# VH-VL binders against V-type ATP synthase subunit D (atpD), part 26

Target 1, 210 residues: V-type ATP synthase subunit D (atpD), of Coprothermobacter proteolyticus (b5y8b7)
Amino acid sequence: MASTVSPNRMTLLALKRRYTISKRGLKLLKDKLEAMVKAFRDLYTEFDRERRYIEELMEAFVELLNQYESETSPAVRDRIRSMQLFQVEYELSTRMVFNIKVPFLDVSLKRMDIPDLYLQTGPAFYKALSVYEELLPHLLKLASLRNALHMMSVEIEKTRRRSNALEYNVVPELERTIKWVQQYLDEMERSQTVRIMKVKSMLEKERGNA
Short names: E, the ipSAE of ESMFold2; O, the ipSAE of OpenDDE; V2, 0.75 times the mean of E and O plus 0.25 times the DockQ between their complexes.

## First folded at step 15 (VH-VL; framework fv_anetumab)

Design g5 (from z1 with light chain T25R R26S; at its last look DockQ between E and O 0.59; V2 from the best seeds 0.00; counts 0 for: pae E 2.4 > 2, unsure alone 73.3 < 75)
Fold by ESMFold2, look of step 15:
Structure g5 (fold): chain C 210 residues (1-210), chain A 126 residues (1-126), chain B 111 residues (1-111)
Amino acid sequence: as target 1 above (210 residues)
Amino acid sequence: QVELVQSGAEVKKPGESLKISCKGSGYRFTSYWIGWVRQAPGKGLEWMGIIYPGDSNTRYSPSFQGQVTISADKSISTAYLQWSSLKASDTAMYYCARETYTIYKDASATWYFDYWGQGTLVTVSS
Amino acid sequence: DIALTQPASVSGSPGQSITISCTGRSSDVGGYNYVNWYQQHPGKAPKLMIYEVSNRPSGVSNRFSGSKSGNTASLTISGLQAEDEADYYCSSYAGSDNYLVFGGGTKLTVL
C-alpha cells in the first residue's frame, strides 16, 4: 500500500480523515456488538427458563398418558383418537430484539365439546388435556425464542467480522501509511531547507565576488 | 496479557464496613463482565455475582443478594465488592474473575471465567 | 434444583488415566454445552482447564480432556503427573438471572 500512495500533503490529510472515520466506525461497531451480546444473553436466559418449564410439563404429560393407557381400553383409545379435541387459534406478532423484528406465534386452544367418557376412561385423560392446553403455547413460544436467538447469532457474527477487519487490518494499515507519508514529507522539507541554504550561500558568495 | 490485580488482605471486626478492589488491565475493561467468587476456609467455590462495568448492570446469586454490593469505576478500570456490616461468616478468600463467552452461529453459547485475580483474604473476628 | 455433584476425592498413580465426574439434573448438565472445569492448586487462584464441556484453552495440556454423557460431565487426565495434584471444580450456567453454579470440588491426590 505505501508504494501505491502519493506522499503529498493532500494525501496525508485524506489518510488522516480516513483514520478518524475508521476509528469512530470501529468504536460504533464494538458498542453495537456489546449491546447485541448483552441482549442475546437476556434472550438466552428467557429461552432457558421456558425450556426448563416445558421439560417439567412434558414429564407430567407423559406420566398422565401412561395412566390414561392403563385406564382406557384399546377400543376406547381408538375412538378418542378420531375425535377433534381442540380448535387451535393463533396470532402472529412481532417483538423487537436490538432493532431486529422477530416473529412470535401466540397460540390458544379452545377445547371442543367432548362426550362424557367417564365410564370408558379415567380422570387421567382430562388431566392430560389440561396439561396439553398449557404445554402447546409454551412450546411454540420456545420455538419463537430459538428463532430469535438464531437471527441474533447471525447478526452478531457479521458485526464481529466487520469489527475485526477494522481493528486488525484497516486501522493498522492506515497508521503505517500515515507514518510513512509523514516521514517522507519531513525528509523532503529537511532536504528543501538544506538546498535553499546552499543556494543562498552560493548567491552571497557570488555577490561578494562581484 | 490480561491481568486482574486485587487489593491486599484485610482483618476486620464484626459490624465494620469493607470495600475490596479488583483492577483490570490489558483489555477493554468496559466490555467484559467481572464476577466475584467466594471461598470459605477449607471449602469450595461459590459464585457471588457479576457486573458489566460498561453500564453497571449487576446480577447477584440468591445467596448473596442484599448481603454485598458489587460496583465498578470504569474511569480507573476497577471493580469493587463491598460490605456495609461484616459478619464472622464472611471470613473467606474472595476472587474476582473476568467472564467471557462464545456464541455460535447455530445460537448455542457458553460462558466461563478465563482470567482470575490473585484473591483477597478477608478475616472477620471478634 | 441447581446442584452439581462431584466426588470428594480421587487418586491415581503417575502415568495412570483418571476421571472426575460432575453430575447434575437433566436441565443443568444434559442440555447445552455449558460445563466448565477449573483447577486450583493450594493457595492459588483457580485456572480454567475446560470450557463448553470439551474445549481446552490455549496453553492447557492435551492430557486434559472433557466429555459428557447424560447428566454427567467428566474431566479426564491422562498420563497423570505430580503437578496435577490439586482441587478440581466443575461449573454450569443455572438459567435465569445469569446464575452460575460450582460443584463441590474434587481433591486429586497423586500417589
Scores: ipSAE 0.402, ipTM 0.701, lowest interface PAE 2.4, mean pLDDT 84
Fold by OpenDDE, look of step 15:
Structure g5 (fold): chain C 210 residues (1-210), chain A 126 residues (1-126), chain B 111 residues (1-111)
Amino acid sequence: as target 1 above (210 residues)
Amino acid sequence: QVELVQSGAEVKKPGESLKISCKGSGYRFTSYWIGWVRQAPGKGLEWMGIIYPGDSNTRYSPSFQGQVTISADKSISTAYLQWSSLKASDTAMYYCARETYTIYKDASATWYFDYWGQGTLVTVSS
Amino acid sequence: DIALTQPASVSGSPGQSITISCTGRSSDVGGYNYVNWYQQHPGKAPKLMIYEVSNRPSGVSNRFSGSKSGNTASLTISGLQAEDEADYYCSSYAGSDNYLVFGGGTKLTVL
């Protein structure tokens, strides 16, 4: 940049303005980045909590399934596999995460009324259904949280890149160029002063000899 | 250069209160979490908790919850660890550390301590 | 909670390569993807040697390397030197509340 810039006072002023704007921009980006990273961590914490909860539910669910398998005849299990046990209702909602709109899918499960089948199953089956009713909505929530985290991560990366570009490329280049222009102008002023002094000295000598 | 400087060694009696400090420099203090780690004599490292100086958000280990208070003053880039009533069992080296992070595009993230203070030895004896 | 297990001690001769293991519980989800290693000399503060399983911070010798297989992370020190005698701690974040957990530490003796 330094080699392509015309060193004059107007250029210097323009560069200083750009510098000031860039510095302000950098500060804003850093602040934004900080805020986003914090929000990301909070969301990640929520994600992890949800994940752990799901893991706990899954463990319980698997245990109940094992018990169900031991307590129920293969014929009955086959029948159950072919049946719709739940009516699923979906609701799409939106959550604002920082400045990002994230879609959330809320699911509600309603048990189908199958009285004859339920009478043929042991207690583990009913407990398993209950766990499943709790588990599925949380799984979907987890997916939504993951998506939100992904969106945030992308935004964080973009912001970071912009910040880095300002901090390590744009601002330093402006500083260097400003310094160069300033030095050039100072040198020019000095040279002019010296010329003026020489002329004055010459005029004084001429007056003295007259 | 990133530096964490902790306050000097402390000798206290049981029941006394204590507040030790950790001053950060060379980075934007409000942008990174500060953690405290305890190391009892001859023992390993124990995570105590962390604080975000920007808003004083604090997280404690369950083992230290209610036992200590972590705070920060962002105006002077300083984090604190304090006890209301010291016990002999609180005798240990206490480290502050800067927690850094990596966030990946796939939404994975990690946190670790990249810079450590020199430690503050706290001795509690009758 | 994530629990990390390390051997209590390892030893090696100068010039040799040694490995320190850090094993997590299988039930610990997510925490092992990002194991960190710290070196601590007697009376000194811990120093980050490896982050995210295999990355070295600036200023850390290339003699230090990290790897992971399954639920076990490993720190390898090649060309063992007397100055490497120290305690080494592995660490990882715990899923819930994003707090860090340390292993029990390994004392490395250079014979």
Scores: ipSAE 0.699, ipTM 0.864, lowest interface PAE 0.7, mean pLDDT 90
ESMFold2 (binder alone), look of step 15: mean pLDDT 87; pTM 0.905

## First folded at step 17 (VH-VL; framework fv_anetumab)

Design k1 (from g1 with light chain D97L Y99A; at its last look DockQ between E and O 0.67; V2 from the best seeds 0.69)
Fold by ESMFold2, look of step 17:
Structure k1 (fold): chain C 210 residues (1-210), chain A 126 residues (1-126), chain B 111 residues (1-111)
Amino acid sequence: as target 1 above (210 residues)
Amino acid sequence: QVELVQSGAEVKKPGESLKISCKGSGYRFTSYWIGWVRQAPGKGLEWMGIIYPGDSNTRYSPSFQGQVTISADKSISTAYLQWSSLKASDTAMYYCARETYTIYKDASATWYFDYWGQGTLVTVSS
Amino acid sequence: DIALTQPASVSGSPGQSITISCTGTSRDVGGYNYVNWYQQHPGKAPKLMIYEVSNRPSGVSNRFSGSKSGNTASLTISGLQAEDEADYYCSSYAGSLNALVFGGGTKLTVL
């Protein structure tokens, strides 16, 4: 940029204005980045709490499925597999998280009529249904939170890259260009001063020789 | 240069109040969490809690909830740890530390202490 | 929720390589949590030596390396030197607690 700029006072003023605007822009990007990271941390905490809760539910569900398979003959398991146990309802919504539109999938389950199977299967079957009713909505919430974190991490990276470009490229280039133009103008002013002093000296010689 | 400078050693009696300080410089104080870490004589490091000075959001370890107060004065870039009534068991070295982060594109993340204060020794004895 | 287990002490001779372990569970160290390592000389504040399991901050010797396998993170010091004698702590961020958790610490003695 220094090699492409005409060194004059008007150009120096324009460069200083651009420098001031760029420094303000850099501050705004850093403020935005810091706010985004704080919001990300809050969301990450929610995600991790949800994940741990789901892991506990999943352990319980797997144990109940194992017990169900031990308590239930293959023929009865095949019959249960053909039954519609739940009606799944879902709603897709969009939420704003720090100016980012994030899709959320809300799910609920309605248990269908299930015949009394206590002589054909054990209690683990019914306990597993109850855990599943809680587990599935939480799993889909976790997926929505994971996606939100991903979308936010992408925006954080974009903001970081723009901040870095200003801080390590644009602002330093403006500083170098301003320095170069200032030094050039200072040299021109020194030359101008010498010419003025030479004119004064010639005028004094003319008056002294008159 | 990021620097955390803590207040000097304290000798106190049980039942007295105390407020120790941690002054941050060389960075934007309001934009990083500051944590407090306790180390009893000859023992390991214990996380006590953190504060985000920008909005005073504060989080305590369950072990220290209600036992201490963490605060900050952002106008002077200083975080505080305070007790309303000291116990002999509060005798320990107390560190403040700045928390930083790494956030990946796959949305994984971690936070850790990158700069530590020199420590403030608090001695509580009759 | 996270509990990080370290050996109380380890020792080695100058020039040896030694390893300090930090064991958690399948839900933290074995799963998704990153482990960081701090060095503390007597009377001094801790210093960050390894972050994100295996990354070194600027100014930390390449003799220090980190790794993870299963539920255990490890700090390895190659070419052991007298100044490496210190306490070493592993640590992890527990998102569910919004908190940093420390291991119990390991005293490294250089014989």
Scores: ipSAE 0.561, ipTM 0.807, lowest interface PAE 1.6, mean pLDDT 86
Fold by OpenDDE, look of step 17:
Structure k1 (fold): chain C 210 residues (1-210), chain A 126 residues (1-126), chain B 111 residues (1-111)
Amino acid sequence: as target 1 above (210 residues)
Amino acid sequence: QVELVQSGAEVKKPGESLKISCKGSGYRFTSYWIGWVRQAPGKGLEWMGIIYPGDSNTRYSPSFQGQVTISADKSISTAYLQWSSLKASDTAMYYCARETYTIYKDASATWYFDYWGQGTLVTVSS
Amino acid sequence: DIALTQPASVSGSPGQSITISCTGTSRDVGGYNYVNWYQQHPGKAPKLMIYEVSNRPSGVSNRFSGSKSGNTASLTISGLQAEDEADYYCSSYAGSLNALVFGGGTKLTVL
């Protein structure tokens, strides 16, 4: 690439400007990358905590379902399956994660009033409902968190690639080119100086002989 | 080359305060987390906590929360571990280590220590 | 609680291949999927030998290899040498704790 540029002062100035801009850009990308990675780590922790909590709830839920099955007649269970147990309310919200807009679905469950339900079911049924009320919103939250992490990971990778391109390709190339142009100009200047000195010496000799 | 150099061995009495250091070189010090690991005599490695020197964000293991203070001076690329009041049970080798990471596009990630200091032996005896 | 379990000790003769296991809980998202191994000689600092289950840092002998099956990660040392006698620790990032977790360590004796 050094051989393809016209080695003049104007070119040198332009290259130096590009170099400065590239260096600044690299710094900004590195800073951004670091900030994103920090945010990612925090989000990852949140995600993992949520996942663990959900796992605990799921275990409890399964246990309660087993108990429910043992305590409730098949006929009653069939009846319950045909009932609407919850009214679902949802709201779409947006969370900003390091300048990335991530959609979140907030879900709330309202338990329906079911007549005579207490007479036909055991304690496990209501406990299971309670666990489910807690579980469902968290599952959705987990999904949103996962999505956020994914989006961030993609952005991190892009940023890293750009940073690497500047650091290992663009900046070094500019440095090499700048060095080459500078050397060229220096050599030209030296050559000119020598020529001038020769001419001066010739003129002085001519004047001395006149 | 990445290098972490720790302060020398310390011999202290119970109740005394102590601050040990870890100096990083060969990399951008403010861009990597520094962790502290304790190893009691004849025992395994214990994660104590980490600090981000860029902003001094610090995280502690629950076991060490309130027991020690981790700090950093980015101007001299140095991390610190300090005790206000040493106990005999604090006798151990303490290592600082640089934490690195990999984040994958599938949102999976890992953190681990890639470079370690040589360790600082702290002996607390009456 | 997130815990990594290692055998307390393993032994082998020079030239043999030995394996050290590290068993974790399956509940760790991404963390246990990426097990790291450290070597520690007596009186020395730990050294990273394997990262992310099977990757070797530069300068680490190709005699060291890592693998994972299910919830068990394994460090294999082929062509066992006297210099391999050390303590070996597995480690993983625990996301929920935002911390690194170490196994209990395995003492490798070369007979």
Scores: ipSAE 0.827, ipTM 0.937, lowest interface PAE 0.5, mean pLDDT 91
ESMFold2 (binder alone), look of step 17: mean pLDDT 90; pTM 0.921

Design k2 (from g1 with light chain A94D G95S D97L Y99A L100Y; at its last read DockQ between E and O 0.75; V2 from the best seeds 0.76)
Fold by OpenDDE, fold request of step 23:
Structure k2 (fold): chain C 210 residues (1-210), chain A 126 residues (1-126), chain B 111 residues (1-111)
Amino acid sequence: as target 1 above (210 residues)
Amino acid sequence: QVELVQSGAEVKKPGESLKISCKGSGYRFTSYWIGWVRQAPGKGLEWMGIIYPGDSNTRYSPSFQGQVTISADKSISTAYLQWSSLKASDTAMYYCARETYTIYKDASATWYFDYWGQGTLVTVSS
Amino acid sequence: DIALTQPASVSGSPGQSITISCTGTSRDVGGYNYVNWYQQHPGKAPKLMIYEVSNRPSGVSNRFSGSKSGNTASLTISGLQAEDEADYYCSSYDSSLNAYVFGGGTKLTVL
């Protein structure tokens, strides 16, 4: 930038203004970044708690499925696979996460009453259904949380990049340029002063000889 | 350069109160959590808690909850660890450490201590 | 609660490669938790040597490396030097519990 800028008083003023604006902008970006990172951590905690809970449910679910497979005939299992076991109701809600609107899908499962089927299955089947009823809403919540985290992550990265650009490139460049322009102007003023002094001296000599 | 400087060694008696300090420099103090770690003589590292200096949000290890108070003064970039009533069992080296983080593209994240203070030796004896 | 288990001591000769293990469970080391390693010389503060299982901070010798298999994280020191004699601690952060856990530490002796 120093090589492309015309060194004059107006340029210096403009550069100083730009510097001030850049410094303010940098502060704001850093503050924003700090706030986002904090919010991200809180959200991540929630996410991780949900993930762990789901893992526990999944473990229980898998165990029950294994039991179900052992106690239920293949024919009955095939029949069950083709059946609608739940009526699913969906409600869309929104949650604000650090100025990001995140959609959440609330799922309600209603178990279908199929008496004949339950008579043909063992206790593991019923328990598995119960676990599934608990598991599915949490899975959807987890997905929403993950999405929110992803969105925040992207925003954090963008903000960080902008902050870094200002801090390590823009501001230092402005500082260097300002310094260069200032030095140039100072040198010019000195040169002019010397010239004026020389002229004055010459005039005085001429007056003295007259 | 990032640096954490802790207050000097302390010799106290049981029942006395104590507040030790950890001053951070070379980085934005309010942007990073500060953790406290205890190390009893000849023993391993024990996490005590962490504090966010920006808003003084504090989290404690269950083992240290109610036993100590962690605080911070962001105006002077300093974190504190304090006891209301010291016990002989509190004799240990205490470290403060800066917690850093990594956020990945897949939205996974991790936290760890990247810079440590030099430690403050606290001796509690009758 | 997360518990990390380390051997109490490990020894090796100069130039030898040694490995320190840190064993957790499928819910921590074997799961989503990252393991970090700290070196502590006698009377000195801990120093971060490895973060996120296998990454080295700037200034740390390439002789130090980290890995994970199953529920066990490992710190490997190649070309063992006298200066490597220290205590080594593994650590993990559980975001769900908002807690840090340290291993019991391993004393490395260079023979």
Scores: ipSAE 0.832, ipTM 0.941, lowest interface PAE 0.6, mean pLDDT 92
Fold by ESMFold2, fold request of step 23:
Structure k2 (fold): chain C 210 residues (1-210), chain A 126 residues (1-126), chain B 111 residues (1-111)
Amino acid sequence: as target 1 above (210 residues)
Amino acid sequence: QVELVQSGAEVKKPGESLKISCKGSGYRFTSYWIGWVRQAPGKGLEWMGIIYPGDSNTRYSPSFQGQVTISADKSISTAYLQWSSLKASDTAMYYCARETYTIYKDASATWYFDYWGQGTLVTVSS
Amino acid sequence: DIALTQPASVSGSPGQSITISCTGTSRDVGGYNYVNWYQQHPGKAPKLMIYEVSNRPSGVSNRFSGSKSGNTASLTISGLQAEDEADYYCSSYDSSLNAYVFGGGTKLTVL
């Protein structure tokens, strides 16, 4: 910018205006970045709480599966493996995180009509079905939260790059150019003042004035 | 450069109140959490709690919940640790520390204390 | 609640490698990568040496490394030097609670 800039008072004024706008823009980007990082952490907390709850459900599910397998004959277990036990029902919704519209998948499971196997399996099988019916919606919610965190991380990086460009490139260049133009104009004004005083002194000598 | 400067050593009697400070400089104070860590004489580090100066959101260790108050004044970039009634068992060195973060492109993240204050020695005795 | 176990002391000769352990549970050290390590010289504030199990901040010697296996994190100091004599603390972070815990500390003596 300095090599293409004509050093005059109009140019200096334009540069100072752009400097003020750029400094204001930098502050706004830093404010935005602060807010996004805070929101990211809040969402990360929700994600981690969901992950920990899923770990609890998975532990319960595995215990019930072990009990089911010890209570149920191999022939009955083979028959159950061939069954469709659930129908998946879902609804897509959206949620705003900081200014990002994030899709969320809300799911539920509906048990299919299956033969009454209670006397052949015992209660652990049905308890395991109940835990799985809760587990799957939470897994899909976790996936939605992870996607939201990814969308936020991309926007955080984009905002960081824009902030860095202003702070380390645009603003310093404007400062340097403004300083150069101001010094040039000061030199020009000093030189012109000396020239005017010399002409006035010459005119006074011609008239015989001291 | 990031710097945390704590208030000077204190000698107090049981039952007195006290508020010690931690002033942050060289960074955007409102963007980072400030934690407080206690170290009793000859003992290890104990996390007491943490505050986000931007909105004053505060979390306390269960061991210190109700025992101290953590606060911040973002206008002067200062965090505080306060007791309403000191006990002899509060005798310790108290550190503030800045929590920072790394957020990765794959959305994973981590948090840790990167800068620590010099410590404030609090002595409570009759 | 989380408790981190460290040995009370370790020692080594100059030039040797030593390892300091930090044992937690599957709910903290084992399941998550929020283990940090801090060095504290007598009368001084702690200094961050390792974050996120194995990452070294700028200005920390590459003689310091971190790892974990199962529920145990380890800080390894290679090429032991006299200035490494200090107390070392591990910490674990719980992102669901925004909360920390420190291990009991390990005094490193350089013989």
Scores: ipSAE 0.701, ipTM 0.883, lowest interface PAE 1.0, mean pLDDT 88
ESMFold2, look of step 17: ipSAE 0.677; ipTM 0.861
ESMFold2 (binder alone), look of step 17: mean pLDDT 89; pTM 0.912
OpenDDE, look of step 17: ipSAE 0.814; ipTM 0.929
ESMFold2, look of step 18: ipSAE 0.683; ipTM 0.867
ESMFold2 (binder alone), look of step 18: mean pLDDT 88; pTM 0.913
OpenDDE, look of step 18: ipSAE 0.816; ipTM 0.931
ESMFold2, fold request of step 23: ipSAE 0.692, 0.661; ipTM 0.870, 0.853
ESMFold2 (binder alone), fold request of step 23: mean pLDDT 89, 89, 89; pTM 0.917, 0.916, 0.912
OpenDDE, fold request of step 23: ipSAE 0.832, 0.828; ipTM 0.940, 0.939
ESMFold2, last read: ipSAE 0.636, 0.701, 0.672; ipTM 0.837, 0.878, 0.865
ESMFold2 (binder alone), last read: mean pLDDT 89, 89, 88; pTM 0.912, 0.910, 0.910
OpenDDE, last read: ipSAE 0.828, 0.827, 0.830; ipTM 0.939, 0.939, 0.940

